# VHH binders against A-type ATP synthase subunit C (atpC), part 37

Target 1, 342 residues: A-type ATP synthase subunit C (atpC), of Archaeoglobus fulgidus (o29103)
Amino acid sequence: MITMIYKGNRAAWAYIVARTKVMKSRLLKPEDFRKLLNMEFDEIVRYIGETEYKKEIDELGYKFTGPRLLDHALYANLARTYRKLIEVSFGASKFLIMKYLEKWDVWNIINIIRGKMANVQPEVVDDILVPAGERDMDFWKTLLVKDIEEIVKSFEGTPYYEPLSKIGSEDMSKIEDGLYKVYYRELLKLNPSDFAMKLFLDFIKMEIDIRNVKTLLRLKAEDATPDEIMECTIPGGYELTEEELRKLAAMPIDEMIKALEGYWFWNDVQIEGKEVAAVEIEFDKVWIKTISKRASNYPLSILPVLQYIVLKKVEVDNLRVLGWGKYYGLPSEEIERQMVIL
Short names: E, the ipSAE of ESMFold2; O, the ipSAE of OpenDDE; V2, 0.75 times the mean of E and O plus 0.25 times the DockQ between their complexes.

## First folded at step 11 (VHH; framework vhh_7aqx_2)

Design X8 (from W8 with F29L S53T; at its last look DockQ between E and O 0.93; V2 from the best seeds 0.85)
Fold by OpenDDE, look of step 11:
Structure X8 (fold): chain B 342 residues (1-342), chain A 124 residues (1-124)
Amino acid sequence: as target 1 above (342 residues)
Amino acid sequence: QVQLQESGGGLVQAGGSLRLSCTTSGRTLSTYAFSWFRQAPGEEREFVGAISTSGGRTYYADSVKGRFTISRDNAKNTFYLQMNSLKTEDTAVYYCAAKYVYRWLTSPIEYDYWGQGTQVTVSS
């Protein structure tokens, strides 16, 4: 019986990994981005309209134009893609995929609040919503027509209420950080009951390290105090423990950078002489490479699926940067500087 | 809390010049890109130009290239929009905005901070 259960689980992982592999094969290649960087905005839209994004471009093209069309189409495709992953997953894989994708609830909350604060039309916010988390699009649409107080109230009894209740008294950036802290805290409550869960949690902890090292570098560049830095970091990282973070936060920036060389995410990253944004891009690349390696080591696990989720997000982000950059008339050099291309 | 405040708007004749200022208060945003946007009545908010943090790289919309100049004074926590050779079509509310420098090329809705705007009116 135990053997049968094990075989069943193995088959389940093989299935979802196989499906994910097919989806991964449809991602744009570095060569595609090189071509896109040499195109004008309208050409880019046409090019994207002939790829996996065709459905969304065609369906939204009657109502939207310009960068709004591209953004809406990209995010709609992203949501559809992630929902498809959930649809074709089962058991443990489905559970873990759904848990990870709850991050998009945070994304939607943040953008709705930002829209309200900036007095932006609800339709504009709708363009960038991604209903891939726990809540569906109907829920998010209900929030678009509410005021900030009503929105905050709608989250009473949820872990997100606490950071949202600070709207008006704290900087929005801190509120956003708080919301993500809640997201990660909830994930870290999961019990590492089996090997799949252990891999998932390690993945989450490593992601937290990547976020925290970016936070450390950014805030040090802004001359933030150690206490301020600690307020913005996420507990529960893979190697960056609270103690380690506190120690690093108290160091001069040069000393901190040197100390960072000892961690898993330091793979010959060059920080000296680089812009903060460029350094973050380097860590993104390290993250992607690390995920790839780990997925290869554990091919019948959740890791290949998570890898795809991350890569799909990176693709959409790259296309957004490209679209906005071209639309605003920026040079390809600046656009490429903000892209993650491996 | 971080706040952006625009100033320098007003009425000017076509062909004239105006200098807008955006001052940051609360904390220094040394890792942020700053952008100018404008919105005419009945129109969508449009990108005017931006200045990055590192190296002081500046970028401009085609409609204002050669006429507008963006600069930054870090000591004063202020960046500027120098508008020369103004046209009637430049009439709008002008907004300053700040976005963390990582992937700052994004939708305006994703900008981290916005000013309240300042009215610029160019008469014929």
Scores: ipSAE 0.851, ipTM 0.941, lowest interface PAE 0.5, mean pLDDT 93
Fold by ESMFold2, look of step 11:
Structure X8 (fold): chain B 342 residues (1-342), chain A 124 residues (1-124)
Amino acid sequence: as target 1 above (342 residues)
Amino acid sequence: QVQLQESGGGLVQAGGSLRLSCTTSGRTLSTYAFSWFRQAPGEEREFVGAISTSGGRTYYADSVKGRFTISRDNAKNTFYLQMNSLKTEDTAVYYCAAKYVYRWLTSPIEYDYWGQGTQVTVSS
């Protein structure tokens, strides 16, 4: 599917970037989230029903209420938005968008398995499925009624089979890590044959760095051994190579934190005195700032499209934290602590 | 392999008390938030309350606030729900669940670990 890359010059990228700019202009702004934080759950749903989520709220409001309405609407909108990006893209841009969005197959696999292990009704799992990757919704709905053994067999002959075959013998968190390792490994098999592919692969490697620094900090806080840490990290980072990760994993946490100051993701991070969850939020903010800066530096490339894909997901994540937090009755202060607002 | 196990359920008269325990086996979950959920027959799982990794931050659903107390003993890998002034409406299967503390405000389906549940029945 990389065969279209050689014809992709700046003019060829202009169309998808222009479409993405319009979509990005419709994202909720920080002031929208500040208003939402002052609302109760039902008010939030009504507010969201007057935004880009109107179609989904209107269509699903007859079938669902409460947080299930919100979850289903948010993820249905996310899937529709991502499918639209694929639909209006072509050549190299379509190939890269489709490859990046395959991560949603991993999301769906994980949540279907979680539902089976927790004995959750299939229709509840359906609320959070995102058919934006390689497989369509019909495939995912077929899996909802299968047992775990049948689900694992459905991936026979794919790279995802190997981590799935370990269900029941390894901790589920290691299975989930294994699925993401497969996703990133398959992406990193792409060769940097031209500048567009180089930009894409660097983006992927930097995303891996962000994921790995979070893993490193979390597992150090849990007193994991260096070997245990290395088992949970994803190979192929931008600056956090396997060798760098081994060195960091072997350090006492205080030395490790000082050593992290030398990496690309550190230059504006405030982690002193913060809980691990707050530190992860700070790295999310660094990631968003970095992808935005890179997209500005390469405005006729895949980077503005990847930026939008990430920003839309961040918006959905924030809305879900807000909705569930208000529904559970938590104070706005705790809810805001879990949101990524720049 | 991490597992959660509830205990302490049973039959109690209205106005009475019960203490539920949730014990973690396998690796320590020191970076996890722990929540209690309950499910009455024919209903979806309902949030009861949670404790963060900081011992000073607990949260309770309005229906149980002032009557239920959540606590945590990291040395014993145990998470507790003290239920006082029980009402017949509190009758349900009670589940403990753990979610990695990063963005733990989420759908019950996304919790990382669940217990098997323990029945609490409050008779009049």
Scores: ipSAE 0.800, ipTM 0.913, lowest interface PAE 0.8, mean pLDDT 89
ESMFold2 (binder alone), look of step 11: mean pLDDT 80; pTM 0.819

## First folded at step 12 (VHH; framework vhh_7aqx_2)

Design Y1 (from X4 with T106E; at its last look DockQ between E and O 0.45; V2 from the best seeds 0.00; counts 0 for: pae E 3.7 > 2, unsure alone 59.4 < 65)
Fold by ESMFold2, look of step 12:
Structure Y1 (fold): chain B 342 residues (1-342), chain A 124 residues (1-124)
Amino acid sequence: as target 1 above (342 residues)
Amino acid sequence: QVQLQESGGGLVQAGGSLRLSCTTSGRTLSTYAFSWFRQAPGEEREFVGAISSSGGRTYYADSVKGRFTISRDNAKNTFYLQMNSLKTEDTAVYYCAAKYVYRWLESPVEYDYWGQGTQVTVSS
């Protein structure tokens, strides 16, 4: 029955795309970010409280202050927005939206385990959960009160069990990488039964490429071995296949950078004179531009919906950078360098 | 593979000074921000302070501001906490932590690597 749903039609796509356009119209524009960069922290919170985030700011303002208020409001709004997108979708669009948003289950697993290991109070972990994936908030709340062994047992019979079973015998960074590998592997098992599914799978593979090029740059700057690099990369990229990644990981960093110039994500990226973190932001900008172009070329497909999902997350990330940066007194220019604005 | 190890803890009299060190092994984490956290028995881990990857920016909790100084020496792969004018309230296990993106400086959930901790005891 789920296989049948996959075969959606143009009318079904037109509906979800139209709903998504309304939601997208509420996103902050580049000129809004220009204004925000010139504000002090308290002004930023007031500005955000008059936007799509009003509900969360109003509800949390009595309990929290400072950057914590902003963080909690942003995560809560992100979760509500993604749940709304699922709620208003149906058929093939709902299936693909739900599959993509399952990454938030990985986010929640990681943060719950990190909280247990760092002896963080469950209430603090609860505030950063994003219940937008396969499991609902009730499920995540039950995990908050369990010990790590009980949490791992809760995933028996799922693909996530294998990396989780290694807690205690592997370092946490490898376990976390393993969870994301499971997420992407399961997505890539979907069959390209029609053009809509092909567009979705190509999007996923290109997302993997962006993740992997960042991993390559970071680990090469840290002199990681090729084996260490390969353990941290996600199989199944669009152009950065496992074979390509292995070759790149074995190169000196200067040679690797030259070799990267031939890939789809290099089109407008300048490495010269930039630190690794700045280069990673340039890849994020290229990804957003690429998503936008593909969505405009295929306007009656999943692509405009995936574009919105990504842009909403980018907006939340930008607002978090603004909030913490202004609160700590960073110069606006330094804050702007950490943002993805197009 | 990547390991953080704290050292320099011990017993010190109130008003005294102590310097903690955190050394990385495996990969050098030159692109990471580093933070100190502390935890008294039965209490939540508390943010103490952080330093950016370049060392150009430092951040401190109000309870330690003006008394504690964070620094790093990337050549030695070492990160420091200089604690002056110590109070009995500073008694805790002190943890070193590393994070690739410093946007979440005060939240322990966001940190990628942790040390095992070093005990600091401040007596009257």
Scores: ipSAE 0.401, ipTM 0.726, lowest interface PAE 3.7, mean pLDDT 86
Fold by OpenDDE, look of step 12:
Structure Y1 (fold): chain B 342 residues (1-342), chain A 124 residues (1-124)
Amino acid sequence: as target 1 above (342 residues)
Amino acid sequence: QVQLQESGGGLVQAGGSLRLSCTTSGRTLSTYAFSWFRQAPGEEREFVGAISSSGGRTYYADSVKGRFTISRDNAKNTFYLQMNSLKTEDTAVYYCAAKYVYRWLESPVEYDYWGQGTQVTVSS
């Protein structure tokens, strides 16, 4: 039964790619972000309210105001968009899209737990939930009113129980890392049974590399030990194998940076003299460019769809940063520093 | 485990000054931005100000600009909120929070670490 799911014919891919292309055309352009950076918060909300986010802004506007309105609307739109993508997909494409979007379950778990730990009101946590994964919004709402112990128990029998069971004994950052490790591990259990699956898995592995190189640089900047670094990295990368990561983690930072030049994600990235955050943004840009190139090379595949999913996320994140920054009264320069604009 | 702990709160008269401290324990958060938030009774938690990981950049809400100053001492794993010319409307529980420098301008829910808060009361 599982083998039949991976059979996508040329026509099927053409359809989903065509639909995705239309959705992609509605994304904001770099020049739009430049305009937004010169606007006040209220102007930004009005501007966004006239775009693809209109529905969410209008629907939530009676109940929410300020940055909570914008943030909630953006996340709601993101969820709706991803669900729509699932709805218009079928066969292998639907399967792979759903599998990839399971990462939002991890997102929701983390934010619910963090909300509890920070003694944040459940309704505020609700603002940032994205029900685009396996579980629906009703499930997540049930967790919002539970304590941490009950939440952990609710995942008993699932792969996520193991990392969650460590809450209280380990740092939350390690719990989060553990949850994402589970997510990627489950994906990597898929067999490369056909060309579509191979492309999907390579995409996942490359994403892991991007995450790992960011983790590596961050933790080195924090003077973490090689063992600590290895605990925070994700196995199964495209080029950054466990062996490679261990080798890099053991190097002095200067040597490590030099060694990174040999990997696929290196595109004349300048690390020296830059803040860690700036370097991460550079890797995000490399990732986006790489996905674009690969999607163009394989136009009748899952890659154009995955590209859109990534770009949509990037757009939402940029708008969130913009919204919060403007609301707090931060300068445009600082706001832009945290945005990924290509 | 990483923990943030606020101190220095108390009762002060309008026009007075207080200095709050936030101390990090567990590990050094050298790649984290630190923010101060406050929450008055019946109000939402609001942004007060932030300092970059290096301490080279500081930002303040309009309501506290010119009166409050944020600083950071990485050697002591502590950052500070110097509050001058305090007003009655500054009365709140003050929280320190830390977030990794990558996209630290996000919802308070998405911050990585929070303190327990310290009460600041400004009397007329």
Scores: ipSAE 0.862, ipTM 0.941, lowest interface PAE 0.6, mean pLDDT 93
ESMFold2 (binder alone), look of step 12: mean pLDDT 78; pTM 0.814

Design Y2 (from X4 with T106Q; at its last look DockQ between E and O 0.92; V2 from the best seeds 0.00; counts 0 for: unsure alone 64.5 < 65)
Fold by OpenDDE, look of step 12:
Structure Y2 (fold): chain B 342 residues (1-342), chain A 124 residues (1-124)
Amino acid sequence: as target 1 above (342 residues)
Amino acid sequence: QVQLQESGGGLVQAGGSLRLSCTTSGRTLSTYAFSWFRQAPGEEREFVGAISSSGGRTYYADSVKGRFTISRDNAKNTFYLQMNSLKTEDTAVYYCAAKYVYRWLQSPVEYDYWGQGTQVTVSS
């Protein structure tokens, strides 16, 4: 039964790619972000309210105001968009899209737990939930009113129980890392049974590399030990194998940076003299460019769809940074520093 | 485990000054931006100001610009909020928070670490 799911014919891929292409055309352009950077918060909300986010802004406007309105609307739109993508997909494409979007379950778990730990009101946490994964919004709402112990128990028997069971004994950052490790581990259990699956898995592995190189640089900047670094990296990368990561983690930072030049994600990234956050933004750009190139090489595949998913996320993240930055009264320069614009 | 702890709050007369401290324990957060928030009774938690991981950049809400100053001492794992020319409307519980520097302009819910808060009361 599982083998049948991976059979996609040329026509099927053409259909989903065509649908995705239309959705992609509705994304904001770099020039739009430049305009937004010169606007006040209220102007930004009005501007966004006239775009693809209109529905969410209008629907939530009676209950929410200020940055909470914008943030909640953005997340709601993101969820709706991803669900729509699932709805218009079928066969292998639907399967792979759903599998990839399970990462939002991890997102929701983390935010619910952090909300509880910070004694944040459940309704505020609700604002940032994205029900685009396996579980629906009703499930997440049930967790919002539970204590941490009950939440952990609710995942008993699932792969996520193991990292969650460590809440209270380990730092939350490690719990988060553990949850994402589970997510990627489960994906990597898929067999490369056909060309579509191979492309999907390579995409996942490359994403892991991007995460790992960011983790590596961050933790080196924090003077973490090689063992600590290895605990936070994700196995199964495209080029960054466990062996490679261990080797890099043991190097002095200067040597490590030099060694990173040989990998697919380097693409003339300048690390020296830059803040860690700036470097991560550069890797985000490399990732976006790489996905674009690969999607163009394989136009009748899952890659154009995955590209859109990534770009949509980037757009939402940029708008969130913009919204909060403007609301807090930060200068456009700082806001732009935290955005990924290509 | 990483913990943030505020101190220095108290009662002060309008026009007076207070200095709040936020001390980090567990590990050094050298790649984190630190922010001060405050919450008055019946009000939402509001942004007061922030300092970059290096301490080279500081940002303030309009309501406190020119009166409040944020600084950071990485050697002591502590950052500060110097509050001058205090007003009655500055009365609130003040919280320190930390977020990893990558896209740190986010919802307060997405901050990585929070202190328990310290009460600041400004009397007329």
Scores: ipSAE 0.887, ipTM 0.954, lowest interface PAE 0.5, mean pLDDT 93
Fold by ESMFold2, look of step 12:
Structure Y2 (fold): chain B 342 residues (1-342), chain A 124 residues (1-124)
Amino acid sequence: as target 1 above (342 residues)
Amino acid sequence: QVQLQESGGGLVQAGGSLRLSCTTSGRTLSTYAFSWFRQAPGEEREFVGAISSSGGRTYYADSVKGRFTISRDNAKNTFYLQMNSLKTEDTAVYYCAAKYVYRWLQSPVEYDYWGQGTQVTVSS
């Protein structure tokens, strides 16, 4: 009886899907980004201030200027949007949304530590914090003023303590990988008790595949050993299992690329003549297309909600690349090269 | 562990030239974009310029364009900033930073590796 109460029903999914459909309709379109690419930085900020980001631009404009205003506004809007999704959800949808969004705790941990190591002002790190996971903004702000050792102690008794305890004895990139490994490992402990949970877990496993193929390509381009590659990959992929990754990691890069043609994500990918960064963007496009197709096949499920969560982040990421690129004075061609526009 | 170390800073007369080097230790960062930043006392870090992982594309802030040249030598794991026609406003601590090339146009706080900085002082 209790189990049936927590499974969620079609009416519960219909509600949250309808809410996300409205939110999705407010996302910027590809043509908007093409217009933005032709603008100067200050024009971009003014344009964004007339979109769904108006609230944040207006409220933060008296405190911040330049790219910090843009960063803070974009991430504040992202956090508000994600918290709204949690707020209006209930039952199974709320549980899954909250679990997925816990990755933003990992984002916050990583960037707070990066800020400490780079000796940058805590207020600059604050610009990019996203309080959408388990911990609230008050928690993150207390960490901004702590030493790394104090930050690590704040996570004692959590699964995140293990990777954090290795700061100073391992390379920071391995610590960051370890944090994401914890996040995904804890998600994969969820039991596929019904079809809704299976859809969620398959989504997570496919997301892991996308992260792992990027890791594999990057580390092969860096001439990493198979053992080094395996240390950086996340267990639990959909088709890129640990055994498959081990085989691929042992191959020369040309042979490995040909072997990748047999996996679900080798669809619409155009690697020929592209640098590793451009290839990663192609996999982002494949992921977005795959999410869209699966959400269409299961429209009364968590998948349309996860689709929106991903698309909103992609929009924020695109706007950040645009803003920083224009602020640094880069040509539009280089900026566009780093954007994900379908 | 990966470390970046700047060298070549010093005192230079206005109109003069100076060459900064940034060497990497640990693993090679062949898939990283490298950027130079500078910071005067009491100011925020300012972007100076960047170079792609292949070295085929370089970018410069307007304030230094035409005067500064960035290059890299992957065989030596070294990244360079050639500064010509120096002005007193170029006085700052210069930092080398590296960011994995995937969407590297981001806040300085998100750069993966930073050097310790080297002082450049331009006297009139």
Scores: ipSAE 0.765, ipTM 0.893, lowest interface PAE 1.1, mean pLDDT 89
ESMFold2 (binder alone), look of step 12: mean pLDDT 80; pTM 0.816

Design Y3 (from X4 with T106D; at its last look DockQ between E and O 0.85; V2 from the best seeds 0.00; counts 0 for: pae E 5.1 > 2, unsure alone 61.0 < 65)
Fold by ESMFold2, look of step 12:
Structure Y3 (fold): chain B 342 residues (1-342), chain A 124 residues (1-124)
Amino acid sequence: as target 1 above (342 residues)
Amino acid sequence: QVQLQESGGGLVQAGGSLRLSCTTSGRTLSTYAFSWFRQAPGEEREFVGAISSSGGRTYYADSVKGRFTISRDNAKNTFYLQMNSLKTEDTAVYYCAAKYVYRWLDSPVEYDYWGQGTQVTVSS
């Protein structure tokens, strides 16, 4: 009974869903992105300065220019938005939102370590930190000035220490996979004590499937062995169980692609003639459509809130692709190919 | 373990040419896009150009367009930067970087692998 905080009802969920609907109304529409694709970089910054990102653009415009201004503003707004969502939530909704958003600690760990290994300036890493998980911004800024050994020590006594302790002895991609494995494993330890928790856990398991199919496709394209593929996958998928993944990993790629047609995430995905990245974007679109469908089926639940969290991230990702692409002078059609617009 | 190693840097006269190579060891990174970046003392790391995983698409910063050419040879695990009509302003440490194809033109922070850098000095 220790977990009595998971109790909830329709009235309790109506409040957070209503608050989330207001926040969702401020998301950019597909029409906005079509306009932005026809703009130059400076016009884009000006345009988003009249949106929900106004505060960050105004505050950072005196300190930063170019794509660094954009990166910092986008991720600062993302963090502020997620912290606001936590602030206005309570009870079971707050608990689930906080647990889901802990993945941003993983994001921050990964990018700080990547920056250290690549000798990228700490202030550039700072541009993309998202203090929306368990740890606050002061914690992350402290890590920016530490070496890798001291960063690893900072996680001693947490589940994240084990994968981090392997830096130097394992490939970095395996360490990053290990951090996400810890995150998802800890989430999946939550018991489906009521329907709200079941909806949350099913969402997590489906998210794992999407991540695993991307890992499978990437590593098959790189001629990884089945054992190497299995080492990089996250346990606990919805339909892509360990057994299913092992079967798929052992197949020749043409047979594997045909077999993928039998899973929930297959929805007219055309793989032939496409780069792996284009195929992965198709799975992202399927995931977003699936989230939307399930949220509409359970409108007084955690699902509309999780939908918003995902859509806000997608918006930030799209704006980053757009801004960096325009800044580098890439053709709009190439930029659009990397975006997720529905 | 994947590593990138640049070579071919050095001293050249303005108007001259230099060819940089970036060799991948470990895995082939055939699904990765590759970029060249450069950094002069006291300045931000600057994008120079990129090539898609297939090698079919190349992109260049305005400052180098028409003077620099990027290519790759996946069979040799090697990625090249041909630098022609060099200017004093091209003096910098040049870095090879690789990123998994999804959103491959993002911030330098998000590149998965970096080389150690090679110095290019263009004298007047």
Scores: ipSAE 0.252, ipTM 0.661, lowest interface PAE 5.1, mean pLDDT 86
Fold by OpenDDE, look of step 12:
Structure Y3 (fold): chain B 342 residues (1-342), chain A 124 residues (1-124)
Amino acid sequence: as target 1 above (342 residues)
Amino acid sequence: QVQLQESGGGLVQAGGSLRLSCTTSGRTLSTYAFSWFRQAPGEEREFVGAISSSGGRTYYADSVKGRFTISRDNAKNTFYLQMNSLKTEDTAVYYCAAKYVYRWLDSPVEYDYWGQGTQVTVSS
């Protein structure tokens, strides 16, 4: 029964890819972002309100204003979009999309916990929840009114309980890392039973590499020990194996940077003299380009769908940065510095 | 565990000055941007200003530009908010927050670390 879930035929892939292609065509273009960067906050909201985000902007405009409106609308649209993907998918495609989108459960858990720790009002946390994973919005709303202990208890019997049980004894960053480790570990339990699954798993492994190289560079910049670095990296990468990561983590930063040139994610990235944030953006760009290329090579597969999922997230993130930056009155230069535009 | 702690708040007359400090404990957040927020009674938490991880860039809300200055001392794991020419409308609980430099412009909810806040009261 499980084996049948992974079987897709050519026609099925053609259908979901076609649907995804239409959705992809509605994404903002680089020139759109350039225009937005020259707008004031209110203009941006109006502009976005005339795009694919219109529904959310109109609906939430009843209750919300300012940056909360924009932020909530963006996340709501993201959730709706991803749920739509699930709805129009079937068989192997649906399974893989759902599995991938489970990362949003982790997102929601983290934000709920952080909200509690920061003594943020539950309503404000609600604004940024993305019910696109396994759990629905009703579940997340139940957690918003619980204390941390009750929240942790609600995950008993699940793989996420172990990292959550450490709340109060470990730094939240470690707990977050732990939650994502669980997410990726569960994905990597899937068997490469066919070509579709192989492509999916390779995608996941490559994503892990991107996360790990960012983690590696960040922690090296913070003078972390090799052991500390290894605690924060995710096993199961495409090329960055645990052994490779350990070797890199033990190197002086200059040697490490040089050694990174040999991996798939290196595309003439210039690290020296750049801020860590800028370097991460470069890797994001490499990731986006790589996904695009691979999706082109395998057009009747899960890859075009995954590509869209990633691009949609990038768009939302860019718009959020833009919105908050403009609302706070920051210069366009700083805002753009934090955006991924290709 | 990483903790942020504000200090330096208190009662001051309009036109006066205060200097707030935010001290980080647990580890050095050298790759984090720091922000000051404030929250007046019955109001939402408001952005005051921010400083980049290197300290080379600072940003301020329009309401405090020219009056407030943010600085950072990484050696002491502390960053500061110098508040001059204080006004009654500056009365609030002031919070320091830290977020990793990658996309540090975000919702307050998504900040990585928060202090407990320090009360600033400006009397007429």
Scores: ipSAE 0.856, ipTM 0.938, lowest interface PAE 0.6, mean pLDDT 93
ESMFold2 (binder alone), look of step 12: mean pLDDT 78; pTM 0.807

